# VH-VL binders against q9h9l3: the designs that were tried, part 45

Target 1, 176 residues: q9h9l3
Amino acid sequence: PRKMVAIDCEMVGTGPKGHVSSLARCSIVNYNGDVLYDEYILPPCHIVDYRTRWSGIRKQHMVNATPFKIARGQILKILTGKIVVGHAIHNDFKALQYFHPKSLTRDTSHIPPLNRKADCPENATMSLKHLTKKLLNRDIQVGKSGHSSVEDAQATMELYKLVEVEWEEHLARNPP

## First folded at step 1 (VH-VL)

Design uf1 (framework fv_unasnemab)
Fold by OpenDDE, second read of step 2:
Structure uf1 (fold): chain C 176 residues (1-176), chain A 123 residues (1-123), chain B 107 residues (1-107)
Amino acid sequence: as target 1 above (176 residues)
Amino acid sequence: EVQLVESGGGLVQPGRSLRLSCTASGFTFGDYAMDWVRQAPGKGLEWVAEIDSKAYGYTTYYAESVKGRFTISRDDSKSIVYLQMNSLRTEDTALYYCTRDRGYSSSWYPDYWGKGTTVTVSS
Amino acid sequence: DIQMTQSPSSVSASVGDRVTITCRASQSIDTYLNWYQQKPGKAPKLLIYYASSLQSGVPSRFSGSGSGTDFTLTISSLQPEDFASYFCQQSDSWPLTFGGGTKVEME
């Protein structure tokens, strides 16, 4: 079986000025894009900025949201032992207060062959939206309701699949 | 040459327990996930459980039919994979194969099978 | 769970015949489909992995094709030692699932 999942998280702003990014939604999909996890998550601190235009998170989503501690446990259970694919995934892990092994992490924002395929500079950090449009001819993060973490996770997985063989071979020769 | 040798099968009554063992040789055991697959008499193949390698934290996976009753484990120092079977049922009667899962990147598949050990659950 | 539908359940053939076995997945499994041969009283033996890759030591008369949901195992010229049961198996996701099997028997 495939032991690979893709993750995307949405964050809200906490702290005095809402500058602290706190996990508010997490979506995990398998290799085929099937949703394994998709929950709204209640941060431990008061939400100052929902960042709705980007996160899609609204106050109503937090009414029955899963407490962070519980959600973190659920998510970690899913991620453990898996290759985890994400876009700018360090942000997701940071929000999760979790560090996945580097050898089992794949960040589509830092895969030169992916950028090359998209006719982008190899060392540039391209957005998920741009890469998805260029390589998958799909529009994501469109609309006024904010991002869909499920959609983004699915797109991330699909992008990685385009370069999986090449990149995995590269990593095998160059272990992190 | 890859070799897998199962043992521990036998006749037991429903509700009893049995522990199967599979001794592996001919390859670096610790690098591979291992499976148990069973085959009821005259029937097809049914995957039972998998245990990942150390690299994947020895994560275990189970068929729904055996969850909560069976436990797969391994001892890499001995090149052995185990299947602890508790609360056995008549439908657990089968030839149990130990299999090696060969992996490539993000996927694994059984590539070598043992000869199997027979488990018969009958009152 | 991914259901694997294998057909036919049995086929009668003669030595030298071309034999085709099909396997359909309930959802796309890309190329993560394997074929096994099982002779009476013996353990399954891997023939094809990843839909079309021939396992080492397997005769070239065996071939696999397909992607997504539909797969085919072909024996170009059946030999006496090929009379056996054949199973497809998906390695896309847990739980691993097998086709119901195809018994190739002598006509």
Scores: ipSAE 0.044, ipTM 0.622, lowest interface PAE 3.7, mean pLDDT 93
Fold by ESMFold2-Fast, scan of step 1:
Structure uf1 (fold): chain C 176 residues (1-176), chain A 123 residues (1-123), chain B 107 residues (1-107)
Amino acid sequence: as target 1 above (176 residues)
Amino acid sequence: EVQLVESGGGLVQPGRSLRLSCTASGFTFGDYAMDWVRQAPGKGLEWVAEIDSKAYGYTTYYAESVKGRFTISRDDSKSIVYLQMNSLRTEDTALYYCTRDRGYSSSWYPDYWGKGTTVTVSS
Amino acid sequence: DIQMTQSPSSVSASVGDRVTITCRASQSIDTYLNWYQQKPGKAPKLLIYYASSLQSGVPSRFSGSGSGTDFTLTISSLQPEDFASYFCQQSDSWPLTFGGGTKVEME
């Protein structure tokens, strides 16, 4: 389908001992990998753990960050009615406090043909980094300064494209 | 009544630029994705470009043959979609149709077409 | 790109005849196939969408069927106004691609 986007979010720790995951960055790319949205997002709660090693978020990024409520509205306008591709995408939707129809959701961490192409067990949950290295010969999430959600969203879309025909046919026969 | 009226076509030399316009009426323009489809003389139909509605982020898509040379854009306040054509080639010679897309994300298709505007690229 | 192959490229028929046009996709496109009619000097008109759904205002003598890679457009009883070119088009994946067309001519 032509109306397809890929999303990747970065979360920081809020709440008691930083155990609550709150949205702090969101990147959305179109089918060709062009960036449609990429903003740092200011959580409504105090940030107690930036989780910088994974998120790439630092205090400096919060200075001009878009408030959560405004960012959420912008993001939802882009996602509504589209097929949304992500990796472990339920975490992204949770952080957005959003329900996206299952029929329009594609989770690259739960696509058996994709694991099969990577010579991995079909029902295992493989990391985005591993699948991208195996299938695209590309290293992502390199270094210890955190991940790029733009890079992750682009990799996720490229991975989905490898199985798009097979998986869309499967979903048409086996609607969720 | 849905109506699409193309304009801006003409005779132009290779390497030059031309801007096509399509004025829409009879529907809520801003809610629909719009496409350009062309037809070379005596040939079949070839999809050229698409631009999504505002709700879908104004995302643009291009046929490989025109990518980097053509730019699709829209002005929802005037109900106009544009096709800016740069670095024109003789193989761009065609009748250019403006179309409205109907449907959902997984099933969009052109449902209304304008009469077209002719572009001839010749030296 | 998904290649769309139509057959026949042309067919001669008489009023009242049953006309069948086929369209083959190079890979599965589910039911994301549309049919258009084009008369000389005029813009294409949508006849059928999603393989089998009849567009509003289109006569019931037109019908579509198929799924996956093989699709058929049928005109059950050809009328004088039906002499035209017909094109299939897949909307499953980007870019949109059209069949080469089938010209229905008077015998």
Scores: ipSAE 0.000, ipTM 0.458, lowest interface PAE 13.0, mean pLDDT 87

Design uf2 (framework fv_unasnemab)
Fold by OpenDDE, second read of step 2:
Structure uf2 (fold): chain C 176 residues (1-176), chain A 126 residues (1-126), chain B 107 residues (1-107)
Amino acid sequence: as target 1 above (176 residues)
Amino acid sequence: EVQLVESGGGLVQPGRSLRLSCTASGFTFGDYAMDWVRQAPGKGLEWVAEIDSKAYGYTTYYAESVKGRFTISRDDSKSIVYLQMNSLRTEDTALYYCTRAYSGSYWGRYYYMDVWGKGTTVTVSS
Amino acid sequence: DIQMTQSPSSVSASVGDRVTITCRASQSIDTYLNWYQQKPGKAPKLLIYYASSLQSGVPSRFSGSGSGTDFTLTISSLQPEDFASYFCQQSDSWPLTFGGGTKVEME
C-alpha cells in the first residue's frame, strides 16, 4: 500500500464575530478511499458561528466532540511520514496548527495537469466540486446540510490519482 | 482479507440460552466497535446490540427487544465478539450477523457497518 | 426511537432502468444515513454511508442523496447484479434502526 492519505477538514467560526476558522471535523482516507479518521472536534474556544450550510457542523455535534488537542495528536500520528493529499490543503493545515513537509504535500487545487485534464486554465484555482464533476462525473457537496468531509477527502484522492504518475515525476524533477 | 465468522447458532427451546461468537480477522479488531444485527426469515434487518472499542470504554448498547436478556461482550486478545442470549423467545428466531462498525466519535454518530459476516442461524421453537 | 420508512417496498425494473428508493426518518438525522444492499442468501453489503458517500468498490451508478428526514438511493442504470434488497439505516442515535427494505426485482 502506498503511504498516501487524503485529508479534508471542516471549520467553524470562533473568536470575535466568528472570523477565526477553527477545526471542527477532520476526515482522512487512505489511497483506496477507506476512512482512517473521521471525528468531530471541539475547538478550544467558544464557537460563534457553526457555518452549518458549508461545514455541516451543528451544535449537537460538539456535545461529544474530541477535544482539539487530543484530535490533533491523533491526526498528526496518521499524517506523519505520509504523502498528504488535499484540496486547498493549506487551510486544513492552518486549522490543525500543523505544517506538513512541502515535499510530502499534494494540493489538488494547485496541480496544473489536473486542471488541464479538466479543460481548465492550468494556473486557475478550481473548486473541488468542479473538478470532481468534470473528471469523475460525480456530484459532491450537494444538499443543504453542508459538506461531507469524508466525501471530499475521497474525491480529492481520486482526483490526485488521475495525475499521480505525471505529477510525481514532475516533483521528482522539480523538488519543492 | 478482512472477514467475520459467526458461530454458535442452533435450535433451542423458549427460555433457554445460547451464546454466539464472532471471530474477526484481517484487521485491528480492538479499534472497531462491533455489532450484532439479526434478520428473521423473510424479514428485514434489526439491530440487536453494539459494543464499542476499548478506547471508548467498551460501552454497550441494546435494542429494547433484547435488553435484560442479551449481553454483548468482546475479547480483543482473541478478536472475538460474543452475544450471550438468555431467556430466548420465538421472536428471537433469526439469522444473526456480526458486523464491524466504523465509529468516529465516542458515541458513534457517524457510524456504518462496513464488514458483515455470513451469519449464524438461531431458531427458537417449542 | 427513530423510525425509518422505505418506499417502495418493492419495485419491478428492467436492466438499464433508473431506480429510485426513498427513505424517510421520523425525525431529522442530518446525514447519518447508510444504505445497504443484500442479495438473496447473502449478507448485507454497505453501499453508501453518510447519506451520499460511496463505499469503496461500489459502482458509480449507485448514488445517495438527502439530509434531514428524506433520503434517496439511486441506481442510474440498473444492472443484472443489482437485483437485490436495499435497506437504509440511521446512525443518528441508538437504537440504530433500519428501514423496512426495498426489493428490486426483475420485471
Scores: ipSAE 0.006, ipTM 0.555, lowest interface PAE 11.5, mean pLDDT 91
Fold by ESMFold2-Fast, scan of step 1:
Formats: sequence, structure tokens, C-alpha cells
Structure uf2 (fold): chain C 176 residues (1-176), chain A 126 residues (1-126), chain B 107 residues (1-107)
Amino acid sequence: as target 1 above (176 residues)
Amino acid sequence: EVQLVESGGGLVQPGRSLRLSCTASGFTFGDYAMDWVRQAPGKGLEWVAEIDSKAYGYTTYYAESVKGRFTISRDDSKSIVYLQMNSLRTEDTALYYCTRAYSGSYWGRYYYMDVWGKGTTVTVSS
Amino acid sequence: DIQMTQSPSSVSASVGDRVTITCRASQSIDTYLNWYQQKPGKAPKLLIYYASSLQSGVPSRFSGSGSGTDFTLTISSLQPEDFASYFCQQSDSWPLTFGGGTKVEME
């Protein structure tokens, strides 16, 4: 039996016109929702667009932020060998410049039974906010101050727990 | 009273087969994974096989030393778990325990064997 | 497979003594470790699960500690009924594996 964690990252815009998404915050929680990691992360490139309305990140958060290379090492140390749960998790792994084994990855935006429980089309990509409201009766990502990556990671783990038994059974019969 | 009672052990010659049974009582059998653990005379414990609950798809796991020879199965309507042992070898000689496994999550965040039977003796000798 | 090395193989102790048993995993298992007690002619009994959680009904003189690769089972004040063999067991990955056991016997 393997450990399971949930991750949520916040990205800021770097590169020309702020079109590149660079890691600027990462939160990791355990199965119970306890925080294992939560740090602001300084991208190696100049930040063009903080995307504050969605990321919740401001210039002040960058003052004592952990440099990307150091933060990446800390995060990968936590993720390696574990089942990692996320929502649209490919974006998080891309920002981390990391390839996690598909057999140990759980993406709550691509789990048909979860959409079925929420009365949503089985193969549609539903937002974390929508699934959390429908299945957990909880409002996340409210207001204009941006998202909390801790709140999002906790919601993601709770959503996965609703279908964990059924989905792990499916994956055992249909290895990725 | 929560109990596990093993049966089916005995003396058999190498290359033959034997089927062990374990009857559970006092708990909701179908909710638990069930394991077989053996102990050779004067030696330590060796995990043999596991079968998960219906909710987890009756997934089975085996120790490398018994793969292809042993088959674990269960009958939830009778609260019985079985271990079919084929192509027996002298090194399979042991006391075989039936155990109830508890897991706090599907991937064994809390995984332990909290109820054990008294065991049934299997002796493989010519 | 994860190898569990248990030490000592045996220890002689007197009632009232503090007894410490160590278990080492060949790779990190975080806190996925259990401890069992076995008396001659009897089935094993669960004492500690998840490295440090005491099973209900087990006396508080038993405690577990450790994480990663190094784990310890402690009996703070040995009682007559504690003379037995003790086994650690990892539950981090399949196959499940046990330590070789430690026999606690009367001095």
C-alpha cells in the first residue's frame, strides 16, 4: 500500500506578454487534508502578470519566496513514489517541469464516476469549483482576492475520496 | 464474538494439492480484506496472500514464492475465505493463519491485521 | 521487496525492566509499520499500528516510535505476561514483509 497526497499549484505569467505559466505557489495536503507543504515560489524569470484575481499572488508574496530550484526539489521529494491527486494536474506537473508516473496520478477532472455523481456528462472536464459545490456542498474560490491553493488541494482530496474505492478498482483492472 | 477458524490442514506429499478454509463470525465479513500468513516450525512470519473486499473488486495479491501455485478466494454469503494450494513443496510446511485486514483507505493508509485465527498445520513430506 | 531487519534476536529481562526492540526497513516506509506480539503456541496479536498508534485493549506500557527506516517498540515496565516474541511488519508496499522477530525471555 502507497501514500496519497493532493496538490494544487498557482501560476503567474512570465515571458513575452505574460503568456508563460510559471509556478508561484504550491500546496500539498495528505489524505486527511493536513498541510504537508505550502510555500510561495519565486520563478526564475521576470513576472509580467501576477494573475492575482485567480492566483491570489501579489508582489509582496515574492519578497521572501523560495527560489524555484529549491522549491522544486522539496516538492518532488514529497511527491516521489506517492499517489498524487490533483485537478487538471497536467498543468501543475508542467509548471514543476516534472513527469509523474501515470499509474500513480489521479486527475479529478478526468474521473467519469465523479462526474456521474455530480450529474454531469461523464467525459466533460468540469471545474474544481463546480464539482466541489455539487458533491461537497461547499463554495471555494469565492471573491476577487484569488484562489487558495490549500483550499483547492483539500477540496481535491475530498472529491477523490468520494470515488476512491470504485476508481482504484477500475485502475487495477485497467492499468494506465 | 469476533472469530476466525481455520481448517483443511494435514499431511500431504510433494506435488499434491490441499485446500484451506477459514470461517469468520462476529463481524461484517464482506467489508474486510482477508489474508493468509504462514509460520514454518521455529521460524518467523511470512505473508502469503490477500483478497480484498467486494467494494475493492476482490483484488488478489500473492507472495512471489507462491505465485502460480496458490489461489485465494472468498464466499461472502458463507463468510469463508479459501486458500487453494497446488504443486506443494516441502518448504510450504508451516502453520497457516487466517487474518482480517483493516485499512483506513484503499491504498492502506492504515493497514494492519487485527484478528487472527489459531492456525491450521500443513506438513508437506514424502 | 522491502526487507525488515529486527534487533536484537533475543533479549533477557526482568519484571519491571524497560525493553527496547528495533526494526529497520531497507527503504523508507514512512510510518507504515505495525508491531505484533506472539506467545508460544498462540496466534500473533496486534499491539501497535501506523508506527505509534496503540491498538484498543493493549496496555499503555507499550509504545511505538519512528519514521522512515528506523522504528522502535518500547515496553516501559515489563510484566510477567510480556515474555513473548515480537514482530514488526511493513504495510507500505506489497508484498507485506515481517521482521525476523525478537524473543523477550526471563533473565
Scores: ipSAE 0.000, ipTM 0.468, lowest interface PAE 16.4, mean pLDDT 86

Design uf3 (framework fv_unasnemab)
Fold by OpenDDE, second read of step 2:
Structure uf3 (fold): chain C 176 residues (1-176), chain A 123 residues (1-123), chain B 107 residues (1-107)
Amino acid sequence: as target 1 above (176 residues)
Amino acid sequence: EVQLVESGGGLVQPGRSLRLSCTASGFTFGDYAMDWVRQAPGKGLEWVAEIDSKAYGYTTYYAESVKGRFTISRDDSKSIVYLQMNSLRTEDTALYYCTRESRYGDYGWFDPWGKGTTVTVSS
Amino acid sequence: DIQMTQSPSSVSASVGDRVTITCRASQSIDTYLNWYQQKPGKAPKLLIYYASSLQSGVPSRFSGSGSGTDFTLTISSLQPEDFASYFCQQSDSWPLTFGGGTKVEME
């Protein structure tokens, strides 16, 4: 079978002022929401800003974190040949320093039918939290300890499933 | 009309090789994964191998029973899927079906099926 | 590997009968289950996909239900042309596997 996976990554700040977003956690779930991958990842550069309030990443998480190069290999192995669903997924791919074929990519932040279903402007970029609440009646990212990448990946997949039929048909007629 | 036509079956001795072909028509062949499923005489269906589409890197999958002996391949320009069967065993005796895997999301099903080609391995 | 167990292996029925075939997966396969019909001397034919979606052209007397590990194919009123073997197949994970089949034969 051709599997779809959803991915969500958490980034920390590296570089002189912490403005470089570096992968610090990656979660991947399958179509059913089962976790396929969930690891803390050690960036190759010194972490200047953990961005904990958003990322949920703390210094302690980096003690035994998987080195980026190793993690990237593991993740790419999972993603290769699959349809990858994500929210604002270009950020995840950027952090992974990886290019996934557009034809196999689904970005829930850029699916007009999804926004329409949520009574949002079709061309607006809505947050994962908002869409999840509106369409799934579920609260995510509620905690004060940052996001859960697993939870976000699961939500992303569930959102996509709501418009999968329509969107896949659209893509079939309009290949990227 | 979507059609699959298998060929290449025959009678062979154990240890010999045989190459099956399946010619597809009536659909965009390159967009679909293709599978081989076999059925021993009077028995059930057994999945044998799959080759994915170009979009998925022509990835191949095999049943454990045929790994290392069988090779599935395809020629999209000719709309043909092949099954190279080496080191044939008596238990490989079966009617071999070619089938198209239709997919939607994670879901996949076999439709349609060819009429099959018979492979008999006997000393 | 996911084992698919069909029951019964055979069933004798008459025209007009309600026939129920069950398929159990060794682990949850959600709704990644398909049903096929195979008439004697013919290739299998898809009946149901997604556990409950009726393939185009298949009579409405056929229905599929179930999720997780337990699935059912039902023929509400058996017709003469329905005497055949039926197979379930999981598409959840590799390797793809079929049930052992159920032969519906005339009583």
Scores: ipSAE 0.014, ipTM 0.590, lowest interface PAE 7.4, mean pLDDT 93
Fold by ESMFold2-Fast, scan of step 1:
Structure uf3 (fold): chain C 176 residues (1-176), chain A 123 residues (1-123), chain B 107 residues (1-107)
Amino acid sequence: as target 1 above (176 residues)
Amino acid sequence: EVQLVESGGGLVQPGRSLRLSCTASGFTFGDYAMDWVRQAPGKGLEWVAEIDSKAYGYTTYYAESVKGRFTISRDDSKSIVYLQMNSLRTEDTALYYCTRESRYGDYGWFDPWGKGTTVTVSS
Amino acid sequence: DIQMTQSPSSVSASVGDRVTITCRASQSIDTYLNWYQQKPGKAPKLLIYYASSLQSGVPSRFSGSGSGTDFTLTISSLQPEDFASYFCQQSDSWPLTFGGGTKVEME
């Protein structure tokens, strides 16, 4: 059977002027939306910019955060061999310093049937917030205290399930 | 010798609970996903639940008919998979099989199967 | 959910007959299909996986074919020990689903 999880990561700014995105939280949910992993992660480099408005991460979250090397190992054990669903998922894999096979990757920001259902141009890149409101009639990423990566991962899985049958059939006939 | 032995079945009244156990031997239990499949008297097979291996985060999956009522779990140190069945209904009456999911990439199939344990939900 | 429709529900055949059982998925499952045999009073046994791969120890008279939505299990020359029910099962998507079964009765 196909094993499938959804992931969403939060990044903070490290390096010169906080320009480098480093992993600082990761949430992974299963097909039913149950949380498999949700940890704050301590980057190995000094945090220059918490990007709190988007990440929801504050200095207090770093106090008992899991070191990057350990967190990465735990996360990769969950992702390996599974179909991984995400939104703009390239950014998450980059922060994890991980290459996931394209054949097992599902990016809800690049699924034409999903955009079609949302009455959006098929080749446009729509935000997770917009697609979730349009197709699930739910508001996510509410307020200015940052996003919940658990909420985002759950919404991403639910969005994918709307087109799963159609998209998996398309991929079987048109392997990437 | 690879084998699976189910236990814990019995006669229970609607609304009550039962816990089924399946003891595995002859293989590295912790490396495999484990499933429960049931068969009502004289009927066909219905997949109930799966729990994946530790390497894959012990992810669980359920048939819609049992979601919220049944919980699959495992104890790798004892090579046992469990099915906790709550709020039992008469339509849960069936022979419950434990089976190992063998995999190659995305492909999965059930082998071996235990002999099953009978659950009868009746007043 | 992917519905698996199996046909026929039952068939009566003589030793030496060619028996064909079909299984249809409500949507494409590529080759993610397995076949199981269940003898009266016994647990199911795997016959075929990946639509056409014969399990070790299973006689060569059993074969599977198909892809997409239409699948076939063939018994080229029926033997007395083949009296059993046969079930297809898709492993493409959650939840996993079985066909309704086909009873093969001798004579």
Scores: ipSAE 0.000, ipTM 0.465, lowest interface PAE 15.8, mean pLDDT 88

Design uf4 (framework fv_unasnemab)
Fold by OpenDDE, second read of step 2:
Structure uf4 (fold): chain C 176 residues (1-176), chain A 125 residues (1-125), chain B 107 residues (1-107)
Amino acid sequence: as target 1 above (176 residues)
Amino acid sequence: EVQLVESGGGLVQPGRSLRLSCTASGFTFGDYAMDWVRQAPGKGLEWVAEIDSKAYGYTTYYAESVKGRFTISRDDSKSIVYLQMNSLRTEDTALYYCARGTYYYRSSGPAFDIWGKGTTVTVSS
Amino acid sequence: DIQMTQSPSSVSASVGDRVTITCRASQSIDTYLNWYQQKPGKAPKLLIYYASSLQSGVPSRFSGSGSGTDFTLTISSLQPEDFASYFCQQSDSWPLTFGGGTKVEME
C-alpha cells in the first residue's frame, strides 16, 4: 500500500485588516490517525487577527511557535512522496506555499462518491464538519475554542478511507 | 477608494451570450476571491459564482443553476473579473453584482465586504 | 445545498423598536453566517460576519447571535436609516446561499 497522510492547517490573519491567511498550525496524521506532526507556526508577518474562535490560535501559542520557514521544511519532508489527503487542501498548500503533485493529492471536499455516500449532491463542496457528522456520526469543530487541526486531519483520513478503494480505482482510470 | 464597477449588462434573447466585467480599484485585487451575486427584480440575493485568487489556483465555484453555462474568470493584471454567460435563460434576468470575497475562516466561504452597484441583465424574447 | 430560511419576510416597526430577524439553516453551519443590509436601489452592505462579529463602521445597535442552525440579527433600537431589507448568508459550504430576506418597513 502507498504511504498516505492527512493534513490540516490553521491560519491566522495577517496583512492589512488581517485578510491574508497565514499558517499558524499544521497537523499531519498517518493512515491510522497517529499524529506525525503537530506544531504551532510563527508567520513571517505580524498577526493582526488570530481568528481564535475558529482557528483555536491564541497569542500565547506563538511565543514558542516554529518559524514558518523551518516548519515548512519539516512539513514538506513528511509530505514528499506520499499521498496527501486533506479537505479543501488547496488552502493548506497555499498557506504552506507548496503544491503537492495532483496525482498524489486527495481532496475530500471534491470526491463525488463521498458526497453520494453522505446523501449530498455529488458536485457540491461540503464542509468537513458535515461529512464527518453524516458519515462518521462524530461532531467536530464544536465549541468556541476553535478547531482542532489534529481532529480535523484524523476525520479527513477516516472519511477518505470510506471511499478509498472506489476512488483510487477511479483515479487509476482517470489520472489527474 | 475601494470600489467595484460592473459593466456589460443589457437586453438579450434566450439562448444568447453575454459577458459581464467588473473592474476593481483601491485594493490589491489579486489577493481576494471575487464573486458574482445576482438579484432578480423584486427578489432576494442569489450567489452565482466565485473565483479564488491565484494563490489558491483560481479555483472556481458555481451555483447549480448556472453550471455549464456560466464561466467566471479574472485578469489580475487588469484587476478585472469576468462572467461569461452562455445559453441565457429568462430566469437569468437580474441585477448582477460583483463582490469581493473576504475569508476569515480557512475552510469556509467568504463574506462579501465590497460590492459594486451592479449591472442589469435582461433575458427576454 | 444548504437552505437558509429567513423570518419574517417583512416586519413593520417604529423608530426605537427592537427588531429581531431569524435565519435558519437546513443543516448546521456552525458560525459561518453573515448578515447584510440592503437599502432600496443600493447594493448590499455587510453588517455582521461569522454570526456575531460586527463589521467595521456598523453601529453597535446591530448584533448577531446563534450557532448551528438558528441565528438572529437584532437591532436594539431601530433608527430611521435602518429601514431596509436584510439577508443572511451561509459560508459553510458551496454553493453559497442566502436567506429569502426580511424587509423592515415603517409602521
Scores: ipSAE 0.028, ipTM 0.653, lowest interface PAE 5.0, mean pLDDT 92
Fold by ESMFold2-Fast, scan of step 1:
Structure uf4 (fold): chain C 176 residues (1-176), chain A 125 residues (1-125), chain B 107 residues (1-107)
Amino acid sequence: as target 1 above (176 residues)
Amino acid sequence: EVQLVESGGGLVQPGRSLRLSCTASGFTFGDYAMDWVRQAPGKGLEWVAEIDSKAYGYTTYYAESVKGRFTISRDDSKSIVYLQMNSLRTEDTALYYCARGTYYYRSSGPAFDIWGKGTTVTVSS
Amino acid sequence: DIQMTQSPSSVSASVGDRVTITCRASQSIDTYLNWYQQKPGKAPKLLIYYASSLQSGVPSRFSGSGSGTDFTLTISSLQPEDFASYFCQQSDSWPLTFGGGTKVEME
């Protein structure tokens, strides 16, 4: 079996009216939930909106943050050739300006058996917070100081492990 | 004086291994990325590998031609950067330079402002 | 990989001449380009970093210009010590790549 990692990114608003999502933090954990990477990342464009309520990013975190080009290289080196687990992971890949093979991508927002275990409609896109509470009996993204991308990556890996055997068998029979 | 001194080069048969070392002096070694650049006899320069500083997670980068065969590492306590070269090929024959990777701006890659004199690696049967 | 093309491969020049060397990137590298000088049997020496910034201790007769894909190194009045090879190097993305070099020879 290939090595597996989970990723969660935080984005800030750049561009006109802050509507462009730019990478500002990335956390990557291994199968057991150990942190492999966790850095604040400086976008190449001026930050218009820190989106602090959700991202947890403040101006102070951008002081000495790793520049986007360097962070991207570090992150892609970790992800390449591995099974990458995320929640609504297309947003993370878009922020990284990166294409990861579908055969090695696992998106916990689009796994029907996971929704079924949570008593949710199989084809609905449920939030990470909801699935984690329902299936792991744990509250994440608590308070108003923003999300912890480490906590979110760890929760995402644990959620995937609940359906790993079933979902890997499904993917073997129905390759993406 | 700011100085880089390479060692460990030599004559080796294809398929064997060599480890190059580069000892730095005269600057705060741990604050800089360190790179290896090679030059085949009578040819141009080819970048081989980089290892960044501790502040940037000791991130490593490799040229495609050496990926999977070469490993760059560093020991900040001794001010040494290493290049472990495995599965050597005749096309790896070159003068190997150690260079300091200076990031004047962290929005870009480095410029090489300090170079050693190089150590020669010859891969031949 | 970003390919760096230098021209000319060699140029014959006399002391006092203005020498111009060009470097073209296969894609935009903004201003992330460095220039090096190498004399026979010696290690390269950094002349210009980030397209146009003169390295400390380098004579003002050396200058760099350009952005995007097209870059130029100019020696305004060639001196005897300037007969050497010159290399450009992009620092925009990994892997780092060098141009093929330009040899400046005595006419």
Scores: ipSAE 0.000, ipTM 0.456, lowest interface PAE 20.1, mean pLDDT 88

